# Designs tried in a protein design chat: miniprotein binders against q56419. Part 270

Target 1, 326 residues: q56419
Amino acid sequence: MEGRTLEEVQEEVFKRHGVLVPKKELEDLAKALEEAGLLLTEKVEARLKEEEEKLKRERPMRLAGLSYPEGEREARAFLEAFRASYPGEGEEARVLLMPHLEPSRVPEVYGAALAALEKTPPPERIYLVGVAHRPLKEKAAALPVPFQTPFGPALPDLPALQALDALLPFELFNTPLAFREEHSLELPLFFLKGRFPEARVLPLLVARRSPELGEALKVVLRDFPGLLVLAVDLSHVGPRFGDTPLTRTLAEEARRRDLGFLERLAEGEPEAALAFLGANPTRIDGVEVVASLLPLLRERKGKVLAHRLDLEAPTLSAVGAGTLVL
Below, E stands for the ipSAE of ESMFold2; O stands for the ipSAE of OpenDDE; V2 stands for 0.75 times the mean of E and O plus 0.25 times the DockQ between their complexes.

## First folded at step 22 (miniprotein)

Design t_6 (at its last look DockQ between E and O 0.44; V2 from the best seeds 0.00; counts 0 for: pae O 3.5 > 1.5, SAP 78.68 > 70)
Fold by OpenDDE base, look of step 22:
Structure t_6 (fold): chain B 326 residues (1-326), chain A 120 residues (1-120)
Amino acid sequence: as target 1 above (326 residues)
Amino acid sequence: SAEELAEKLEELLERIEELLRKIIELEEKGKFEEAIRRVDKFIDLLEELIDKLEELVENPLTKLLAEMIEELAKAILELVFEVKDLLKQGRTEDAIEMIEEILKAIELILEMVRKIAELA
């Protein structure tokens, strides 16, 4: 009830509907809602506090046994199958844009990422930049703990993370609970850890465009070289995202925007890629990430290896995914 | 109308109750994977509910209800994620206990929604 008293509600209901709701009934209702809310809130707060304390030590797998196998042997077979789904050869990546969509929906796009990683010398560290699907306290965040994978823990690069934090105008180590279930890091990390088991990781989330992040990372990358990975999806269209059911016209527009975005990035023109999207009517997921990393994407030429607009038939909606090497 | 909103909310909450009871039943039967899929479907439905509640501005009472239900739905959503996590960890008893608490909260919300519908 931000700002309205029960009396104001009573008066407004009376004015609009000519019904005087007894104050006692409103009080009883408010009390019952408060009691229900308090019961849930206390339980939630206690649980969230416990989970936050765990996240000080490690980030456990959340999608093991669902999106990918939990066992290492099965996980390795999973990687090989995904690589086999892409018939092409990769190219060496200094920057890799790859999806974070459910792997089974776009296997060849992940296969293209694996193909690129085959041609990439093992990095000392991976800067993994995902999309925050939950609110962050700041524009961006990091979680400086081991991330569990079927291939063992992905260990954080604490020196590089500390160097990054020192260059940012905000606390980088914020909102640890946002990492707990964030699939934009977990899914790509499976593939990255499977290919580069010895690489340290900087798990980063972007909620809003942060030019400061890109400038800080540009400095940090000089002293702490590594592979930059943008884990982003592309267009989100259809009823799940507020559109009409997918039509040929809507699908063609989504593909046009996805490919137009990726091709401009491949030409080393990230500002032109953002400008091409305008108001982003097909809701390309990676916009805030790309906008944050402009200093690292400028003048880097590369190649689009794969793209798919994947239909979710039950909702008549579609999500775009792509793999780009720079 | 507040009545139409109450009916829709009742339908949604009843579906939620059925889903939660079914999750318990599936877990008791050792159908873990099916239970998790239903939890995920439940999460999707709650997220959709939250999004729809933000659009309901018509009546002060309805708005107050929508705001309160949204807060409760957000809390339930967080608890459902915890249920999913507990199930994955094999902490079935803890998961069931948490579901039972969510069910009690939903029953209270339903009682309130019915009372409001009677007043509208």
Scores: ipSAE 0.021, ipTM 0.480, lowest interface PAE 3.5, mean pLDDT 86
Fold by ESMFold2, look of step 22:
Structure t_6 (fold): chain B 326 residues (1-326), chain A 120 residues (1-120)
Amino acid sequence: as target 1 above (326 residues)
Amino acid sequence: SAEELAEKLEELLERIEELLRKIIELEEKGKFEEAIRRVDKFIDLLEELIDKLEELVENPLTKLLAEMIEELAKAILELVFEVKDLLKQGRTEDAIEMIEEILKAIELILEMVRKIAELA
């Protein structure tokens, strides 16, 4: 690998400046830096182990007071304000696609989701499928514990989760720490729990497409009916995501990709939706989830209720969000 | 120049030390919300430090030493997120313990930056 030895650095200094830094002093300092780094890393690892053990019992709120209100009264008012942001009517959903982007950035998109939930009979359980923002040990994971919300704990559907685990070629309960900070579950769950307080939840994350997950869920949903929620965002464009600064052309392309993707899903054609994206040049977040859940999306027609490509002015970037009912 | 960059790094690190000591003081006084705000400021300064160290990594004379500092700075950044979480949990004594370890690491970085300045 690249690098110089400390002795080589010392020799270069002598050649350039005519002085010699004591070799032992430099070596001792370098060793102290390395030892400090190892100590701090060990402390991080200890903290993560502690948090992992807590996650075996419950998943606490991490965004209360930041993305949504901490108190129940204020949280209910928050829900109503978001519903009011979408003046239209929803439609009954057996499958709901909704965002996990910061709610204040796309209020009408979350409002459209609430409108759909108003038309949806209260389900016994919700299959909440988010996007893993931290690596998983497998292609997908679940965490079979209560998730805290301002509306009380969202209880896991343990029989359905166990049935799902039994059908997969890998352990479903594999990466508790990936759930610690996972907003793609926490943000949608706030809205879902607020509208369906009695529903149990299957909190699922997808890191990489898993056809096995979709096939297993098809079986589990037959025996454990419920609402399937794809908690995904759409295009991610601009410098924050590896592009040049956002231009009108890039924004128009992102919007076209988002809407084309959603419309093909609404036609019951999830393979065509994926093919439309090609190499996914605008980094639509939902691709791995949709690719995993093909058996549940095929031939299921519906409607796009809302879409926004939201500008992040400070970063000259944008993120797309949408609401789709099937 | 590398000498001017090292001097700027020294000033930044001294500001970082002062900020960390203020965070400990705020924690001891039970001013946890203000302490968290100051932790956010520390994160900003640490990211600035890492950016400036990348300029030294591009300098052939100081590359090895700068890379060692950068690795430690990144370890500090990871630990500070845990400090913030501990403060939110009201675990003040645990947070102070970690900040004291971060302070020791910052002092080592400052000492190495001074050595880099001598090598320039």
Scores: ipSAE 0.670, ipTM 0.901, lowest interface PAE 0.7, mean pLDDT 90
ESMFold2 (binder alone), look of step 22: mean pLDDT 79; pTM 0.756

Design v_1 (at its last read DockQ between E and O 0.77; V2 from the best seeds 0.86)
Fold by OpenDDE base, look of step 22:
Structure v_1 (fold): chain B 326 residues (1-326), chain A 107 residues (1-107)
Amino acid sequence: as target 1 above (326 residues)
Amino acid sequence: TEEERRFEELFVEAWELLFLGYDSGNPEIMRQAIELFKEALEIAKRTGDPEREAAVLVTLALAYYNLGDWEEARKYAREALRIAEEKGIEYVIEYARRLLKRLKELG
């Protein structure tokens, strides 16, 4: 019996229940509350304005003490523990795909990233491309300020950022408030800064696919060589994301999608990776990032170092994470 | 008033944490959000603002849903719905009903 496709499961859920509680439900409720005057007040707006002004100088840690230790000594022990969770050896990376999921959920996947970084010569700069979980004014954005970490500030590469901005048809330095709590940059940056303390960083967010970004980065990388890091998660399935509770069939589909995506990327076929996902029924997080960086991913062969579909048992939901080197 | 100001501060911060916890997949962050929502709820009760009360209740229901605490989610959603129906708070009614329907399916 050909296992029900995720679409069939979703359709069945939809037919049976007519209600999906995806992230959109949170967003819609927040919007309704804002419209009711309960979330956005003059005082909140004033605070946000102050925070925006502060973001012109630095981006403070948001997840210190929540996702990783704030103290440097404890942070180093944290890094070592994560590296220890991956029993394998890494490979040199020119491009690193790694997760931005809560580290404690997928320690060996972050460990694999650390293993890859051990085999990677220290780069002058790191192009860190995350996923915008908040709306951006443009398809992509950058924040050209120091990002605080337990290992000291990750300093921006201003010349490279300026070169990138000059090649884009839109203003790169937009929506600073989208960066203030963006974990898709902060979490991977913890590991990257811990391994490469002297590397400058280009913190980039992608909200929507921007072919222009990939083309521009390809040019910039010639004059400003560095490590490209894609901080992306994979499938999101289960009740937290609008599906039924995780079943063997649903998990197998999520894994199939995750691994099929990663393997095609490892073969240097990013267009094939995107095409393989189709409508992306398992909600792979990194689609817009990969779609934006096609020129940098083409013909680069690499290796999948780790993959995990992590079950969140209380919610019967799961999130996929992977580490890929190119 | 000072209480209204405090409510707004708590409610906004809690929603920020809720999004952060949801997106990052960190349930501890969502639990922190819940604690702030509970403080906001107490303020709404003291001030006698049924709209704020219903808004926090339905939000708490959604937060507990995202933690997999279906029983608490149902409890808060039902209370939100009760108040919202009594006071004619349409958007809360809609959300609470949808959430209760989903929760009924999950058991």
Scores: ipSAE 0.886, ipTM 0.956, lowest interface PAE 0.5, mean pLDDT 93
Fold by ESMFold2, fold request of step 23:
Structure v_1 (fold): chain B 326 residues (1-326), chain A 107 residues (1-107)
Amino acid sequence: as target 1 above (326 residues)
Amino acid sequence: TEEERRFEELFVEAWELLFLGYDSGNPEIMRQAIELFKEALEIAKRTGDPEREAAVLVTLALAYYNLGDWEEARKYAREALRIAEEKGIEYVIEYARRLLKRLKELG
């Protein structure tokens, strides 16, 4: 180890042996299969083009029957059961942070979001900001079409979306196919549409932090006031995310990082919240959304209503979820 | 052919479900993906297509890894590797070996 630090030697060993990161392995294998002609045939390309054209008119439910019921009566009962999972009271929100993790895993966290909505006057529109799980052509995107829900279509706020598009240095309506299966919008929208059936929606995705988005939204919100929703999850730890098996120590660290992040946001200190995470070793997925929206989060004080680090026993892994009102 | 068309439909749908289940944290969706991969595997076996067979096997191995069924993951990864080494399917060899190494580290 001539002239090398311990960290330099550790980095060299890592580069030589690689580390399995399960999401990246899935993505890379899928790409290899596309290149081999097994996933990207002429028929598949034609189907995707047809689906892209359909998405320019409407976005159908993808998770009905999988994460929530398709029928309106059953969906209403489902919504109320989630509210009952959180016995506390909410607070009025001008900004709401809520999860997009499978709802059955964190019912009280979604219930806390519903409790906040009970205290929130019905907004004219909801700025729903999720995390892109498929690549976008730009740092952020929107899809200006109705999103179907069991409670009826969530209609887009076209004037607000057009104003936002005009203020950005890139085309906002840029990647319709990325919305096709995007649960970070669909799962929170189920709860939001159920409580605010008349609100229009701005369905937004962030792939990479965009300060331009936050500045533009600050301007748009002046003329088109509404509820801002950050639909994000927190820590992702364990073998499903590339770590060693979850230990009590790793779980406690993930919980501490989740709560420290949320509490700094609740103090109106979003830059401090980001700095607290440093390199983000527990992979909180809310960081790109928060970093994009700094102008909207500064000096807004509020309260953490709920948090859960949900354990996945078979994979020895965990995902964190929380509810924050500002 | 009809069987080639059916394989393509199953394999694409199964991959879409696999990503959706992985990203949303919903293991039941991933289990649905596995059922479709298993059907695709049977088609690949009956049509005698070793690249399709090896591709589905290594994909099943990754799916079971992400569900925490690491015994099944090892089984499918070993089967994928055997076929891929015999037939020279380089990308399957790479993914199967990396997964087996990871599974050994997890014990």
Scores: ipSAE 0.913, ipTM 0.964, lowest interface PAE 0.6, mean pLDDT 92
ESMFold2, look of step 22: ipSAE 0.873; ipTM 0.946
ESMFold2 (binder alone), look of step 22: mean pLDDT 86; pTM 0.852
ESMFold2, fold request of step 23: ipSAE 0.907, 0.875; ipTM 0.961, 0.948
ESMFold2 (binder alone), fold request of step 23: mean pLDDT 86, 85, 85; pTM 0.857, 0.849, 0.850
OpenDDE base, fold request of step 23: ipSAE 0.862, 0.863, 0.864; ipTM 0.954, 0.954, 0.954
ESMFold2, last read: ipSAE 0.904, 0.911, 0.912; ipTM 0.961, 0.964, 0.964
ESMFold2 (binder alone), last read: mean pLDDT 86, 86, 86; pTM 0.853, 0.853, 0.853
OpenDDE base, last read: ipSAE 0.863, 0.864, 0.863; ipTM 0.954, 0.954, 0.953

Design v_10 (at its last fold request DockQ between E and O 0.81; V2 from the best seeds 0.82)
Fold by OpenDDE base, look of step 22:
Structure v_10 (fold): chain B 326 residues (1-326), chain A 107 residues (1-107)
Amino acid sequence: as target 1 above (326 residues)
Amino acid sequence: TEEERRFEELFVEAWELLFLGYDSGNPEIMRQAIELFKEALEIAKRTGDPEREAAVLATLALAYYNLGDWEEARKYAREALRIAEEKGIEYVIEYARRMLKRLKELG
């Protein structure tokens, strides 16, 4: 029986279930509520303005006590537990692809990242590239302030950030509020700071593919060498993301897409990885990040250390996560 | 009024948590959002603001949907629809109907 394509499954789902509750529906309701004057009030605007001013100085923890422990001692125990969840050994990373999904969902994938970091000499700086889950004014952005962690503040590399800004055709330091709660930076940073307490960080967000970013970073990395970290998730499938409940066929397709993507990256063929995804029917999260960093990923051979398609049983949905070293 | 202010604060914070929980994949964050929405709902009921009430109910339906609690989602969506139809709140009517249709298809 020729396995139904994801498109066929989606079409069937669409035909059967008519209404996808994608993130767009969340956004649409929020927008409608804003237009009705229920979400964005003058007071909220004033608060946001104050928060924006605070973000000129530091980015506080948002997920402490929610996704990871706030206390340093407990945070260290947390790191050790995650490392222990991955039984293998890591490899030295020049580029690390790791997830930003809730850590408790994919502990061994984060464990694999930690294993890789154990084999990596402490970098002077970390280029941490996350996914913008909120709109940015530009294709990419940076926040040049300390990010708070249980292990102390992750300090920005201002010279490297300035060098990057100078090479971009747009203002890099835009949309500070997009960083306020961005978990795609905060979650990986927890693990990175815990392992490399002295490394400076360049916290970067990508909203849309920016070839200019990759080219600029390639130049900056010559003068400011460091570890490149792609904090990205993989497939998002099931009712939470607009699909039918997870089936064997849908899960197999998600895994195929995830692994096919990662394997092509591991072979140093990022363009082939993107082409393999096509229209990205399983909604791999990291597409825009990879598309932006092509010059840095080309011809680099590496290894997939871990992959998981994590089932969220209550919602019959699943999210893919992986760890790749280059 | 102070109650209106409190409603707005709760509602905004809850929506921030809802987005964060949705995007991060942390259901505990979404549960926290739900608790704030419930508090906001009680305020809306006390103040007699049917639009705010319907809006919160619709949002609660969405939040419970994202937790996989289809029964509670359906309950809140129906109540949102009822109030919205009585008061002519079009955007809530449309949303609640779509939500109920989706929930019917899930079981």
Scores: ipSAE 0.854, ipTM 0.943, lowest interface PAE 0.6, mean pLDDT 92
Fold by ESMFold2, fold request of step 23:
Structure v_10 (fold): chain B 326 residues (1-326), chain A 107 residues (1-107)
Amino acid sequence: as target 1 above (326 residues)
Amino acid sequence: TEEERRFEELFVEAWELLFLGYDSGNPEIMRQAIELFKEALEIAKRTGDPEREAAVLATLALAYYNLGDWEEARKYAREALRIAEEKGIEYVIEYARRMLKRLKELG
C-alpha cells in the first residue's frame, strides 16, 4: 500500500462503488419490489401472460395521447408541423439514422428525417432497428405482428422476417413483452408510417451487439430490399444518467462525441466511429446497433442532416439526437 | 382485499409509466406516474402497511430525482428511510441512503 492505512484503502473502494446510477437504481428497485411481492403478484403475472398472448396478434399504440396525437387528422397535422421545423432539404436514404427521444424535445431532428424521406422512393419495406429498453432473451429480437399507429396498422413483412429468423443462430421471435412499452420503435414508426403508409415493417430490437444480425440482414436485404432505419439516440449526460451536473465542458464533450460519431459513420467508417467513442463515456446508445450492423454501414457515405444536444434544465442533464442519411 | 388490489394496480401502472417516461425522456409521463404513486401512498397509509408505504416513498424519491426536484426527492427519501429502519426493510434502507448521499453531493 502506498503509505495509506487499511481503513483509508477500504474507504476509497467504497467511494468508487457507492455512486447512485439512476437507471440501475430504477431497475434494481423494481426487481427488489418484485421479489418482495409488491410488483409481481399472482394477478400481475396473469395480466402479463394475457398481454403476452395479445402481443402475438398485434402491438397497440402506447404513446398516443402522450407523445403524439391519438386521432388521424391531428396526427397528420403533427407530422407536417415536425417537417416544417426543419428548414432544410433532405437527401435520398438507403440507410436513415434517426432518434427515438421524445419528439417534442428535438423537433428539427425528426423534421430532418422527414425531409430525407421526401427524397426517398417509397420502399416496399422498412427495417426498423431500435434499442431494447427491456431485457431480451437473446441479443436481438423481432415481433412479427401489426403495430398500430394513428395512420393505420404497420403490417409486418412476414417473408422477410422469416428469412431473417432462418439465418440467425438464435430464435428471432423471442421476447414479445419487451415490445409492449418500447418507444424506440413506436416513436420513429409514427413518422415512417405517416410518410410511407404502404410499407411493411420489420420491427427489430438490439439489446447487445450481434454481428450475426448484421450478416443475416445483409443477405435478407438482397432478396427483400428496403429502407434500413437505425432508431437510436446519442449522448446521455448529467445527473439523470449518473454524472455530475452538466457543465459547459461536459456539454461540449458530448456534442463533440455525437458529431464525431455521426461524421465517421457518414464517411463509411463505422468501425472508426465506434473506436472514436472508446469506453463511450457520454453513453451514446446507438453503439450496440451500429456494432451489430457493420456490414450494412461499411463504405456507405452520406451526410449528417441535423444534431441537437437537448438540455434538461431541471435535471442539469442532456440527451443528444441526430439525423444521418447514408 | 379490494384496497390491496387497487394498490397493486396503481403501483404497477405507475412503475410502467415511470420506466416509459424515464426511457423516452418525457417528463410529463413521469409526472403522471407520480400522481399514481401518490394515490398508492394514500392507500398504503389507510391500510397501515409500512412496507408498501416505504416502497412508494422510495419510488417517489427516485421519480422526483429524475425530474430534477431534488428537494422533494430528499424529503421522500428521508421518510422512506425512517419507516424502513423502524421495520427493517433492508432494500429500502440501502436505496434511501444512496439517494441521500447522492443528493448531498449534488447539493
Scores: ipSAE 0.831, ipTM 0.918, lowest interface PAE 0.7, mean pLDDT 91
ESMFold2, look of step 22: ipSAE 0.822; ipTM 0.922
ESMFold2 (binder alone), look of step 22: mean pLDDT 85; pTM 0.845
ESMFold2, fold request of step 23: ipSAE 0.788, 0.796; ipTM 0.904, 0.909
ESMFold2 (binder alone), fold request of step 23: mean pLDDT 85, 85, 85; pTM 0.849, 0.849, 0.851
OpenDDE base, fold request of step 23: ipSAE 0.829, 0.831, 0.829; ipTM 0.939, 0.940, 0.938

Design v_11 (at its last look DockQ between E and O 0.78; V2 from the best seeds 0.81)
Fold by ESMFold2, look of step 22:
Structure v_11 (fold): chain B 326 residues (1-326), chain A 107 residues (1-107)
Amino acid sequence: as target 1 above (326 residues)
Amino acid sequence: TEEERRFEELFVEAWELLFLGYDSGNPEIMRQAIELFKEALEIAKRTGDPEREAAVLATLALAYYNLGDWEEARKYAREALRIAEEKGIEYVIEYARRLLEKLKELG
């Protein structure tokens, strides 16, 4: 070798031919552009500050006209079409796991969630726990404001949110801008608000696992009963996520991982569900949320109502989504 | 100037749509981002700003890669690299080269 060790050559080859993670590449390029002054100017910073102040008062719809209709009548028809896409019956949920993937890709999975909600007595409040797609200042965050929907505003449960904040070792209301674009709350909320128009909402995001959040939520849920919703996706496989092109064998592995994860959750064994995934080779999205909420998931038995690994044929990639009631 | 202000507005909005489409798994949102990036590219060319031009081209390459249009991704990555090498724009060079190597693996 040309005066370098084998390890040095292997590291260079790995860096050049290593896993391209497209989300990280998007983030790195955006960061570089911000540092170069092309994406973060003084005018953009001023606008973001103004938007942050507005987000302290309300969270507007971001995906109306993109993922769901803006008008209420059309939104109700849309909701009913999704329910119709799932021919089964639901079960009462005290905990509901549902996706946040683009609804048109997995209509029967969202339909299964609606079927579960039909069997669920209207809750006073919904603890909606999504996955932060923007950095948070802490491991978790909430935004205690109305979230606009085509069915009217989803009002925050301020007493429950204040109780939760008081129990955490960090400020819960810490990153308003992270909610601006957050589809993992907005997409499930469309379905939840459409079915439970009177329920208040605790809109929560997890960036990294927080055992403190789960312990605090266990206390708060005792005093402020409601429906707990884990708004998470499952496997992410293929070139859009840094893998080689999807094969039938890799797709079956992703399905096996998704279903094994959901089934262990349905047995009331969330630690076993996490252990089953190991290093999470198919990048199941729900891991950090489940890991945060262990005290709320232990010994709760239930049923998997639906699952789909949705193929993205042009990218030879796939995303998994499921509906679980506990 | 007015065109530079328009570029900034388009580029920021397009990036917001790109992340939103990527994260939500909605390719139509990503295609909308591409439309805005193409408009921004026209402005960068008219104003003679090679870093802006290379940046938009690199971003288009990644957007097309994530839509599975790997022929378009390769085309935009090559053009981004050409400008970036000529003008010494290191982060674009690094990015475009890595994307082009990955695209060779896909055919």
Scores: ipSAE 0.814, ipTM 0.918, lowest interface PAE 0.9, mean pLDDT 91
Fold by OpenDDE base, look of step 22:
Structure v_11 (fold): chain B 326 residues (1-326), chain A 107 residues (1-107)
Amino acid sequence: as target 1 above (326 residues)
Amino acid sequence: TEEERRFEELFVEAWELLFLGYDSGNPEIMRQAIELFKEALEIAKRTGDPEREAAVLATLALAYYNLGDWEEARKYAREALRIAEEKGIEYVIEYARRLLEKLKELG
């Protein structure tokens, strides 16, 4: 059709087909069930309260045995296999962008992250910034407790976390329950802890862009130097995310947006990367994280080590993942 | 009752798994959720609670949709709709109808 942008075609397809935004549909049904008294009972509330109290002490593994092995020996073999899936060499990272997608879907992308970590001197601490898939009370949050891994607990850097909290206009230590099952922290942490067993961690979640977070972190990093890790996914396209089945055109657009985003970040132009996405029609996951960390990403040059648009064949959907070192 | 308690426990755990599977992109987690939903469904049938039954059926339809099993999704959505229409469960009726329309587009 002459003159229509891919966006216009997609919008029209979306409008014509009443495309269910699947995440919203999940949320809407869950909300309806909750309102009907089927999901949130007094007992469930009591359990959640107990779990919240436990989260004051530690964050247990949720995905052990599901996404990665629970046993240390098996976990090490898992790491080696993922590293082996990436045939290249890494580069030293001061900032690492890596995925939080199910590892088995994009092994070489995680392998590229491991390759980068091999060339990175062991940091004293890791600032691990994930995506909040559950609502937060504030724009961002931290959980200042040990995170369990097959390699032992990842211990929090309390002094650095406290310094960060002191510089933020909101309470950083909010919404502990949002961390309970947050895979955007747990999955990358597996690889990070496996490579840097002695590093302390600052587990951070971003729900909405917070310029204050980036400015505060910039200050904190001066006194508390460490590796910054952005655990983010890229495009989400297809029926699972409200689109039509994956086509060549849709896949090309997703790749274009993913790579265009990563390349601009690699050039030290994070504002240009965000601007390039516009309304983000392919739903790049990491937008709010990048928007929050602009002061830390500016003028840093780096390299894209890996990218994959992984097809989930049964759902005719795809998710983009990438590894970038800055 | 003990059965009602068990239903609630299963249903909540299954929904947690469903969200986790959806967000992480791990279909095995979603399959685990489906197994718990099926157990919850059997309880709802035994207790004779049509609202719980319809709710679980609608949820199963959604879970199968997210696995790309369109046939099973349609099956469960139709059954959810049938029960919900018989009993006047409006939110399930609306959801099941929307899902069935979406499923028509996917073949």
Scores: ipSAE 0.833, ipTM 0.933, lowest interface PAE 0.6, mean pLDDT 92
ESMFold2 (binder alone), look of step 22: mean pLDDT 85; pTM 0.844

